# Ledger of designs, part 3: VHH binders against Putative pumilio homolog 16 (APUM16)

Target 1, 332 residues: Putative pumilio homolog 16 (APUM16), of Arabidopsis thaliana (Mouse-ear cress) (q9fie9)
Amino acid sequence: MANNNSFSMSTMFNTIQEILNEEPLTVPSPPSRGGYSLFHIRKAEMDIQRIFNFMTGSEDLKDDISVLDTGTLMWMASLMTSDCDYFMVITTNKNGSKTLQKLMGMSDDMDVFFFEAIMRLFIHVMTDKYASYVTIQGMRVFQQDKRELMYDQILRYACFLAGDQYGCIALNEIITDLDDPYYRDQLLDIVANNALLLSNDAYGNFVVQHVLKLRDSRCTRNIADKLCGYCVELSFKKYGSYIVERLLEAGDVPMATVVLDLLACKTEMLIRLARSEYGNFVVCKALELTNEILTADLFYGLVNRLMPYRHLLHRSPRSKIATILDSMSVPN

## First folded at step 4 (VHH; framework vhh_7nfr_2)

Design s23 (from c09 with S53Y)
Fold by ESMFold2-Fast, scan of step 4:
Structure s23 (fold): chain B 332 residues (1-332), chain A 124 residues (1-124)
Amino acid sequence: as target 1 above (332 residues)
Amino acid sequence: QVQLQESGGGLVQPGGSLRLSCAASGFTFSTYWMSWVRQAPGEGREWVSSISYGGGSTYYADSVKGRFTIARDNVKNTLYLLMDSLKSDDTAVYYCAARLYPGSYNHFSQYDYWGQGTQVTVSS
């Protein structure tokens, strides 16, 4: 028997709560207002308030950044990462996050400061709406050794991030961008191994849906495997039904997994599902796809279970199932 | 070269226990649904149990439910069947079978690979 080495969301949540329950970061006073022309900003005159104003200002800094010398950029990077609160104030600000992303990748020496700050504050950064994009940018532009350490953190905290309002969005971006097959496959395996828990989670369901959209055959089959036995239960739920519909669309193996669950349930439950708000779409799609792919055993298995209750299905508003059953005048 | 090699069969008294093993090679074991199928003398094939790719889902024929346990080790590429509280009706040749995709467990033509079988005899 294979050992289950996947972390549960509960276990990881408790571990991460210990990290997040460290003494609250002291947020420094936000910058007053406005931007500064970089032509008038001197290295010797720049202090943390000027850096805040520069970083969080709304002016287009594309050309301004290009005129700064390497020493000024290094000094700015050092100062803004010298305090966790300074870095968090900048990265959690919409403009500050965007400006920091433009500075990243410009110099390996400067990137050391950003990398160390990100790693120190990893969970705080990854669960913020704007700061998470700073981490994503680091994974795109930092040297490979730094990116691999960031990938290791993503693997460690993947299920926790999937369950977070902003973490799930960031995780989906990382899954899309991650070209390294070793780390990509491990991340996909973590999602698949936790597919049942995530499919029932308020935010984790979006990660499962996103992964299924990638059409990765191995990962999709693993997700189908983990959801096997639960497809009927999921199909009564709004987001669960979306996941089950995507499995039906994902090829013969995932489709068969879903349909076999439908065929294994009691007739009363199947009819209740076919008449339900979300489950009717699942049953309809199962009939359409099994007929289209010429999987006769699965198609007629569903038909034989539904046909005696055709009158009840016709009574359901906008039911396509009854229409499909009516269209079955096929010569033997 | 694909191989499925069963072992662990033999003669056992009613109420006894046996553990069958199936060693798989020549294919990516972890991507296949694995099943045990048995055939008693003079009878057709009977599905016994199946296990999904990662071991997350297990299925059993009503005749063996509560007595048999199917398991797999994807590191060792090995399938197991723990047979407890054996009855004379369990006497059969037990085959290890592999399927790339799930389907009707009794649709035996859809199984991709089969072992040679191991004899289980439950008798005094």
Scores: ipSAE 0.000, ipTM 0.161, lowest interface PAE 18.8, mean pLDDT 80

Design s24 (from c09 with G54D G55S)
Fold by ESMFold2-Fast, scan of step 4:
Structure s24 (fold): chain B 332 residues (1-332), chain A 124 residues (1-124)
Amino acid sequence: as target 1 above (332 residues)
Amino acid sequence: QVQLQESGGGLVQPGGSLRLSCAASGFTFSTYWMSWVRQAPGEGREWVSSISSDSGSTYYADSVKGRFTIARDNVKNTLYLLMDSLKSDDTAVYYCAARLYPGSYNHFSQYDYWGQGTQVTVSS
C-alpha cells in the first residue's frame, strides 16, 4: 500500500510550503529585560560589525581563536546568534562558515547558541553552499542530545534537501557520516521509498547514486523495487543510465529487475536504447553480466531480441554490443 | 519432476521427411533456450539446432542448414524439428535439450535437462 515515507508531487509541494512557512523553534528563555536604550542598540550594531570583520577577514583564524578567553568567545557566540540575519550573513560567507566550524565543539555552553541558531534556520542553513557545512560540523562535534534533534530534522526534510543543489551534497555527506544504525537506516529507507522521483530530479539523482555506492543490500533492493517498470525510461537519460548500471552491478535481484524491464519493452524501443548515447552502456552491461553470472534465460532473452539487428548495432561508435553478439553467432 | 519427452522418430527413406516433437514439463519452458542434439552409432554428440525462448532467433549446424527447421510452441510447451531431404548421414538418436547456462552450442555440459532420445533411421 501507501508508505509514510513515500514521495509524491502533491506531498512534495505541501512539504515545501510547510518548510517555507515554518516558524522558528521556541525555546525557554529567561524573563525579558524589557526595552533597550538607543545606546545599547548602537553599540550592538558596532560590535556585530567587528565580529563580522573578524569572522570573514581570513580563511585560517585557528591560531587567532586559540588566544581568545572563554568569556570573549561566549560573548561573540551570543551576539552573532542574537539575530537570524546576523547568523546567516556569517554562515553563508565562505570564511565565516569555516571560522564558525572551528568555534564549534569548543564548549557545551557555546554550542547551545550555535545549535539553537541552526535549528531555527535549519532549511536556510542546509540549502546554502557554505552554511550547510556548519550543520554538518554540529552533527560531528555537538553532544548526543543535540545531534539526535538534528538527525530528526534531517529525516523530516530529507526529500526536500535531496532536491536542492546544495542540500543534496550536504545530505550525502550526512548519510556517509551517520554511524547510528537507526538514523542511517531511516534515511536510507526515505531515499529508497522516493527513488523514482529522486532519480528523475536534477539533484535527487545524485543522492540515489550515492546510496547505491554504499552497497547496502536492503536499500538497493528497495530502490530496484521502486524503479521496476522505469529502467528503460531512465536508461535514455545521462544520470538515470548511471543509476540503472549500478543496479545491474548490485546483485542478482536488482540485475533481474533491470533486465526484465529491458525484455518487457518493445523490440523497436530496445534497439533504440541499444543505439542511444547512454542506453548502449546499459544494454552492454546487461549482456556482459547475464553472460558472466550464469543467467541463461536473461542472457539469451537479450541476444534473441538484439541479434536480428546486429548490422545496425555495428554502425554505432564503440559498440561492444555488436562484438558480444558476433561471439555468439560464429562458430570458432 | 522435470521431463523432456521426444517423439516422431522412425525409419524413412533417403529424401524423405520427419517431424520430431519434444514435450516439456516441470519447468518454465517459455524461458529456456531449446536445442536438438544427435548421436550417431559409435560417434560423439553433435549439435543440430537451437531456438531462443521467444522464437526470435534460430541457429543450425552447417550439415542441416536449409533442410531442417526448428520451431517451438510456448503455449503447448513443445519443441519441434522439421526434417526435410533426409540423408543416410542423418541417422542418429535425436535428443531434446534445455539450457540453463549460456555458451557454445557444443558445450554439452551446460545443458541441464535432456530427453531420453528418439531414433531416426534413414535407409532404403
Scores: ipSAE 0.000, ipTM 0.078, lowest interface PAE 25.5, mean pLDDT 80

Design s26 (from c09 with S57Y)
Fold by ESMFold2-Fast, scan of step 4:
Structure s26 (fold): chain B 332 residues (1-332), chain A 124 residues (1-124)
Amino acid sequence: as target 1 above (332 residues)
Amino acid sequence: QVQLQESGGGLVQPGGSLRLSCAASGFTFSTYWMSWVRQAPGEGREWVSSISSGGGYTYYADSVKGRFTIARDNVKNTLYLLMDSLKSDDTAVYYCAARLYPGSYNHFSQYDYWGQGTQVTVSS
């Protein structure tokens, strides 16, 4: 009987704990120094430094990628993905990320190294400003089998990513690009099922806003259903009010959900909302849209509750609500 | 050691209801996404419904939306499918399936474990 929001919050919390307790890819304990000469160790260190300098260097150095032979490219890919720290230093660097994106898609054999490294470091890559674009590029240029495994990881971590300052940006890019209906529908359902949590989150609200802009009727209705009973509370908040305004614009059913929440609240609360910094835009839009589409019952329901208090609404500078109410007083 | 055991199938008239159960053992049930997949006589596999590891996300095929409800009990390691308003087209063997990561429901090769199936027959 637990609601979807409670389960979604538990899933998000468990996902965060899994990330915090996740052990990074561990290289098997190196064989005794007898298995590796000091010469080989020093050469590997010098090669890693050279690759790092090349990958993170200026745009002029990146022109050299087109002249590298296949063997050199495979060697570079193998070396930079052999150690999680080296891969992360390269991918989190603005120039390194851009250079890596150019190398991706050039060879299926080389892409295996990048794919495996991304999968091992998935959360760290997806929550970094520059590294996240490496994953996005992989979803665009890798073979279908690899892309599907990457989509599986996006679904697994979607709620956590939505709550991250860079993860939410990357997630929105992925939602926009995602054309596979099974992965797209699952991802949209995860957002909708978590709409209340995300709408109240510092970054998750941007994911909800982005999804509403897609005009997916099923997802929008699911979001409206999850936010039902909370539209007034959200409308007092800056980003919550933007989400509620999007629902008002999204068609008859989502609009009715919002307006019915307004009509169900106490008169004191409705007047306070109409006079509030963000809520006045929600009430104004509800009046405009219910009047425009001839939803007379909802329009007059709002008018009848606001009209006795129009003198208070007039005392609010630039109150468009008061202007609308006044226009109702002229008999034709 | 891993086992998924379905039960609750049978013969039911159109408009009737059934509750399927799947008892899981030999793996950490609470960390797996669970699905119901059916196969009608002479046809291929068709995904029916999925539920996330924690139960917070539920998904349904368009053909069963509003009629079927998927649920799980992580304490009892059991998956359920509550089937209402059954139609003749729902006649199939219903399989319980487990996968560690969510993904395209039609990629049946990505499911880690499968049950033996339970027969559901909807006939007048």
Scores: ipSAE 0.000, ipTM 0.130, lowest interface PAE 16.9, mean pLDDT 80

Design s27 (from c09 with S57R)
Fold by ESMFold2-Fast, scan of step 4:
Order: C-alpha cells, then sequence, then structure tokens
Structure s27 (fold): chain B 332 residues (1-332), chain A 124 residues (1-124)
C-alpha cells in the first residue's frame, strides 16, 4: 500500500550538506530587486526551511514567480527533488502542490527534475489528493517524450488507480485530457476489460461512469459485453444501478444487453428488482426506452413479465412501473 | 539474485548487422522498463534505446534511430537490440539496464539493475 513517505532527518542533513558544499551561483544581468528577497531567493540564502515556507505559504506571498531568476529556479527545482520524502511533503501540501504546478512548464531543464521525482514516486503522487494534480499538470505542460513515459505508467497502474479515492479522480481527468489515440484507446480498453470489477468497487464505479459519459461507441459496447449477465445484480446497488441506467441510454445494443439480462432472470427476481430502492429506476427506464424505440418485442417482453404482479408494484411507494403498466389499456 | 546477462556482441564490418540479447532473472522482468546503454573507449555512458514494460512503446537516441530496433519477450524474460547499418561510431560495450520507474534516459544513477556488458566492435 504505502512506501516510506515520511520526512527524514538524515535526508534533511544531506540536503543541508549539499547547500554548504555547492559552487557559487552565476548571477544574470540585470536587476537585483532589493526588497523582494522572498521572490529573489539566492543560492547563499536558500535552504530547506526557506523553500518549504515559500512553497507552502499563501498565494499572497507568491504574487509573481516570474520575478525569480533562472539560477534560483533551477536551484529550487534541484533542492525540492533531491529527496523523495521532502518532495512528497511539498506536493501533498495544498499550497505546495499549487505552487509546484506554477513552476512546471517554465523550462525543459527545470521540468527534468520534476519529471524524475514524479516518476520515482508515481503511485504515491497519483494517490494523494493534492500531489495527483502535479502529475496531471506534468501531462499537460511537459515535452512529448516525458508525457509519453507518464502515459505508459498510467496504463501500467490504471486498474489500481481506479480503485483509489484520489487516483480515480486523477485518472478521470487524464482520460478527459487524452488526445493521443494510442494511449486513449489502450486506457479505455483497460477500463472496459475490468468493467465488472470496477463497477463493484467503491471508487472504480466512478471511472466506469465517467468513461460511459464520453459516449465512445466501441468502449461502451465493450463495457456492455463485460457486464452481460450481471446487469440485474448491479441494478440492486446504488452506483451499479447508475451504470446500468447509462447503458440503457447509450444506444440500441447496450440497451438490448441490459433488457435481455432482465428478461433472462427468474420472475421472482425481476419483481424484487422492480420493487427495490435502486432497481425500480432501472426497470422503469427499460420500459420507457423500449416503448420509445423500435423494440416492441423487448417492451412487451417486460410488460408480460410484470403485468401479473401489477398489484404488488402498486403497493411500492418508490415505483413508477405500475403507472406505466396501467397506461397499457387492455394489453393494449 | 538479480542477473542481467548480455550476449551477441562481436566484430563486424561497417554496414553489417548484429543482434544483442539480454537474459533477465531474479526479478519480475515484465514490470520493468528495459534499456540499452553503451560506453565507447574513453567516453562516458550513452543511452541508446528503451522499451516500456509491456513493449507498447519504444524510444531511440537520434544517433541510432532508423538503424536499431529494441524488442522484448516477457515470456522468455529476454530483451533484444537489432542493430542494422553499423558504423565505426557504434563501437562500444553495450549494457542491458532495468528500471522500475521510467524517467530521463540519461539519469544512469536511477537504473535499478545493470548487466556486465557485451563488446561490439565495428572495424574499418
Amino acid sequence: as target 1 above (332 residues)
Amino acid sequence: QVQLQESGGGLVQPGGSLRLSCAASGFTFSTYWMSWVRQAPGEGREWVSSISSGGGRTYYADSVKGRFTIARDNVKNTLYLLMDSLKSDDTAVYYCAARLYPGSYNHFSQYDYWGQGTQVTVSS
């Protein structure tokens, strides 16, 4: 689950020794901004405590990062990434994450330090509420070669990230941002291939729901194929029912997959589903959509299975199913 | 015990071809990024090529692009480098290197495991 991400005293000591032993900075021309010491940090004045305070301070103290010279920025990047524990302390801090995101993309030379640190700590960064946005920013602003390496790591860990409370949020943003067909298609295939596992997961269900909202016909059909036989089971569950409702809305083929699962189950289970807290919405939507589209056989299949039990459905305060059945004057 | 063992090096004429192999043992090969790194006599290390853990992406140094092909077999735990149109400048010891997390190819200190190397000589 977790590797050592605590701030270490030996790491702090090594960083301090590096500062003491480092060669002098080359100062660019012009100006030294006397009075802007917080924004004009020099190598001789820079230390682990000062960088931490700058990175994690309020936005008011970081009005303009562009005031810092390139030598100072390179020194900051090097120091922040010299130790994994120190980098994690900065990136998991709300203000530290935001400040780091502003520093990223300013130069390729500086981005190398951030990229290397992110890659070493990929799982830890991707599963943290604030640090995950640092990785997302890197995927937006780094050079293509670095972004491709980051995408490969996303593919490698996609299923694990989907099951994490913060990883699933970051993964969904990455899926939305991905414009490279190679990585996008592979990532969508991983989600679809794991759709049953993810749909039953506390966080993975949000990834399946997000992918279905993209309205990618190939991926949606693959998800429907993987959930075939399980639509009734999922429909009894809060988030599972949301996924099944999205499949019903996703076109004729996914809709048919869901409805055929409803028709294949035992009558007692179908009636129990129709009267359940979440399943009643699935059955209701199946009736409404099959009645609207050229699927009269599926509509009447459902009506014929439910009609003998209309009296039980009328006794449910949560069901609109009885109202739909009653609108069928005669069998109609 | 982790081992990376290179083979397939030797002496070739300019314009010739060689196939290098790297046999991996003692770690989960299929989860590691694999790279070829070379070192010419009296020179520093030079990154040549990398392949992703699943084999889906390959990367090449500009000096070898179009001439070399990197490949892997995760069933056999073996990495390959197919070298075509060899030049005298390709003369070097070629090392197989493994890295759990991809990163800058030239940050050699961040590679987890290294082979012993195999000599490639391109003469006259």
Scores: ipSAE 0.000, ipTM 0.204, lowest interface PAE 16.0, mean pLDDT 80

Design s31 (from c09 with S50Y)
Fold by ESMFold2-Fast, scan of step 4:
Order: C-alpha cells, then sequence, then structure tokens
Structure s31 (fold): chain B 332 residues (1-332), chain A 124 residues (1-124)
C-alpha cells in the first residue's frame, strides 16, 4: 500500500492487541550485549513501526487515547523511548510531537520514560522546530522534581539555545512561562550578562528583545550596563535599533545610558545615525523621551549637537528630527 | 594552567568575623559563576553561597543568611566571603568552586574547577 494509510481507532486497537498477545522483549536496552534472536529483533521492529504509524498519523487522537488502558500506554511509552534515534524521529515529526504532548502528564509512571528520553537528548530536542514543544510541555505538566532538573539544563545551555533558530523561540516561551523566582532570575541574569553577544547575534537578539518586553527593572538595567558604549553601533542595525529603543522606553538609568552613548560619539557618526534607516528612529525617540521625562541636560545636549546640521536633516523628506529641532529653534 | 587559591581562614572565637578570598587564574573569571562550599570533619559537602558571573545575583544557604556576604571583583579575578557572627557549626574547610554554565548550586559534580580549601575553626 501507499503512504496514504486508512487509519481508524479500531485498526489501531486491534494492532496493539496483536502486539501484546506476543511477549515483548524483557530487556529495555537490547544493544548493550547479545542474547537477542532474529525473531526478537524482527518483532521489536514491527512493534516500532506500528507505534510510529499511530504517533505520526494525521487523525485527531484525543478520543482514541482515552480508550487505551494504563498497561498499553506504559508499554507504548517504554517502546517509544527505547531508542534515541526512534524517539527523535517521532518528536521531530509535526504530528508525532503533537501526539506525544497529549500523552504527557497522563501518568507519572509514563512521564518517567519521556523525561529520561528528553534529558538524554536535551540539546537535540530543544533545537528542533517540533521537538522543542515536547520539552516545553514537560516543563508544564511533569512533577516539580523533574521540572527543576529540566530548568537546570535550560540554565546550562541558555546562551547556546539563544543562538539557535528554534532554540531561541523555545527559550522565549520558557522565559514567559517560568514562575519559579530562583530559575527565572538566574535565566534573566544569563541573558543580561551576555546581552552584547546576543544583541549582535542573528537569533539571540530576539531573546534580548523578549526579555526587555517583560519590563523587569533589574534585568533591563543589567542589559543597559552591558550595552554601554555600544548603543550607537547597535542603532545602525535593524534589530539592534529595536533593543536600543526598548532601553530608551524603560527610562531612568537605561535611557540615560543610551543618550550618554549618543552624546559621547563623534559628531559625524551622530549625524550619520540621525539620517540612517534605523538610527533616525533611535535619535527621534531619544529627543522625544528626554523632553517628555524632563531630563533637560540630556535633551539640550542632543539638541545642541544636532542643530548645526538641521539643513542636512531637512533635506531628508521624512525627517521627524528636523521637525523637533524646528520647534526648539523658534524664538519665543 | 587553571588555579583557584583560597586564603583568609583561621581560628576565631564564636561571634567573631573572617574574610575569605579566592584568587583565580588561567581562565576568564568574569564569565564563570562562583560558589563557596564547605565541608565539616566527617560530614558531606554543604553549599554556602552562589554569585552570578557579573555579580548581580547572590544566593545563600538558610544557615548563613544575614551573617555571610559573597562578593567578587572581576578586575582582580578574586571571589570573597565575608563571614560575621560566626558559630561553632561554621567550623569547616571552605572551598571556592567555578562553573561556566549556571545550574543548581548544590550539584557539586557540575562545577568545573575547585580550590584546595582553607580551614575555618570557630572555638574558644
Amino acid sequence: as target 1 above (332 residues)
Amino acid sequence: QVQLQESGGGLVQPGGSLRLSCAASGFTFSTYWMSWVRQAPGEGREWVSYISSGGGSTYYADSVKGRFTIARDNVKNTLYLLMDSLKSDDTAVYYCAARLYPGSYNHFSQYDYWGQGTQVTVSS
């Protein structure tokens, strides 16, 4: 038959019953030493194929799962996690990931198999588009002792995950969900401590942006401290400019850090920034916020640096900066 | 060559104070999370205090909260433990320990580098 299988709950149930009527392999780790006949190897391969088809099938399995007994579920969990490559093939499959997420949290005994497999393959699971959601689900539904061990792994690999195309997405979901103050603060501190590296990374910048969106004042200040001296360079870049704008919006020390970087740079660079595709938004926001928050010394510092070049800024048809400067240059 | 070298231990009377130092060399100290861990005679290792790589976060065992202060100087590559109101139960060998990747402070097997230890004795 073709890959387009006609699959029903009745067919699946009968298939599982047929497998269970024959004794499964008693040793969970068959590759460790010999002692397996060709018959046992072929039976295990057939069982694995049947479970794979069930897990990766396109049908909604919510109702189907509810009719399986605890012994059958335990057997499936054990078989599914018996081989790392097999577990990864299931978890990296879109439907397999979704089906596994539905099985997680149903039984503490069954969750032991899933937890152990996830922990052994942690980096591989966390850096895959579909498998990462299996780990996120485990952090939501497993018992506290298992969740804490998973949090320890997240702390260990946080910077690596932040730099990965799928790991950064999973890490941001975990940051949002994490309610344990110890693990949350530790994770935020890792992001802040590595803010310069991450802000310049293709994926890590999304983690820095996400953390700033949380509006955690301690973490935002720590990020500002690490980015001090680099705010101008970041502001020329699309995502770097977004990070700098978030620091300005935070006010207080983070805003002052950005503005002081602008005031410390060479005039040529400041004018180039004010006229640049992304940097013009940073300079405009710095002027607006320093005026609004009544930080007159910072506001006038910026105005005095930009005013001599207002003609160049006016030659740009969309310059909001020129409009602000004009309002300040009107004699009253 | 990686080294962690503790100093500042000694004999003090109950209620006294000590300042421990740990000098680090051979690695980028400023990127490592640091702990103080103690071991009393005949007992297992007990975690005392933990500090983040940048110094922004500090954690303490319940037995030492309010009495001990952990600090670091990343310019001098030095870790400190300021110990006030010392008790006889604080008698132990004190080790500094470093780990590149943060995690649970009580997972001693996950630390990358350990010092040789410095003896603290609280007795009359």
Scores: ipSAE 0.000, ipTM 0.130, lowest interface PAE 19.1, mean pLDDT 80

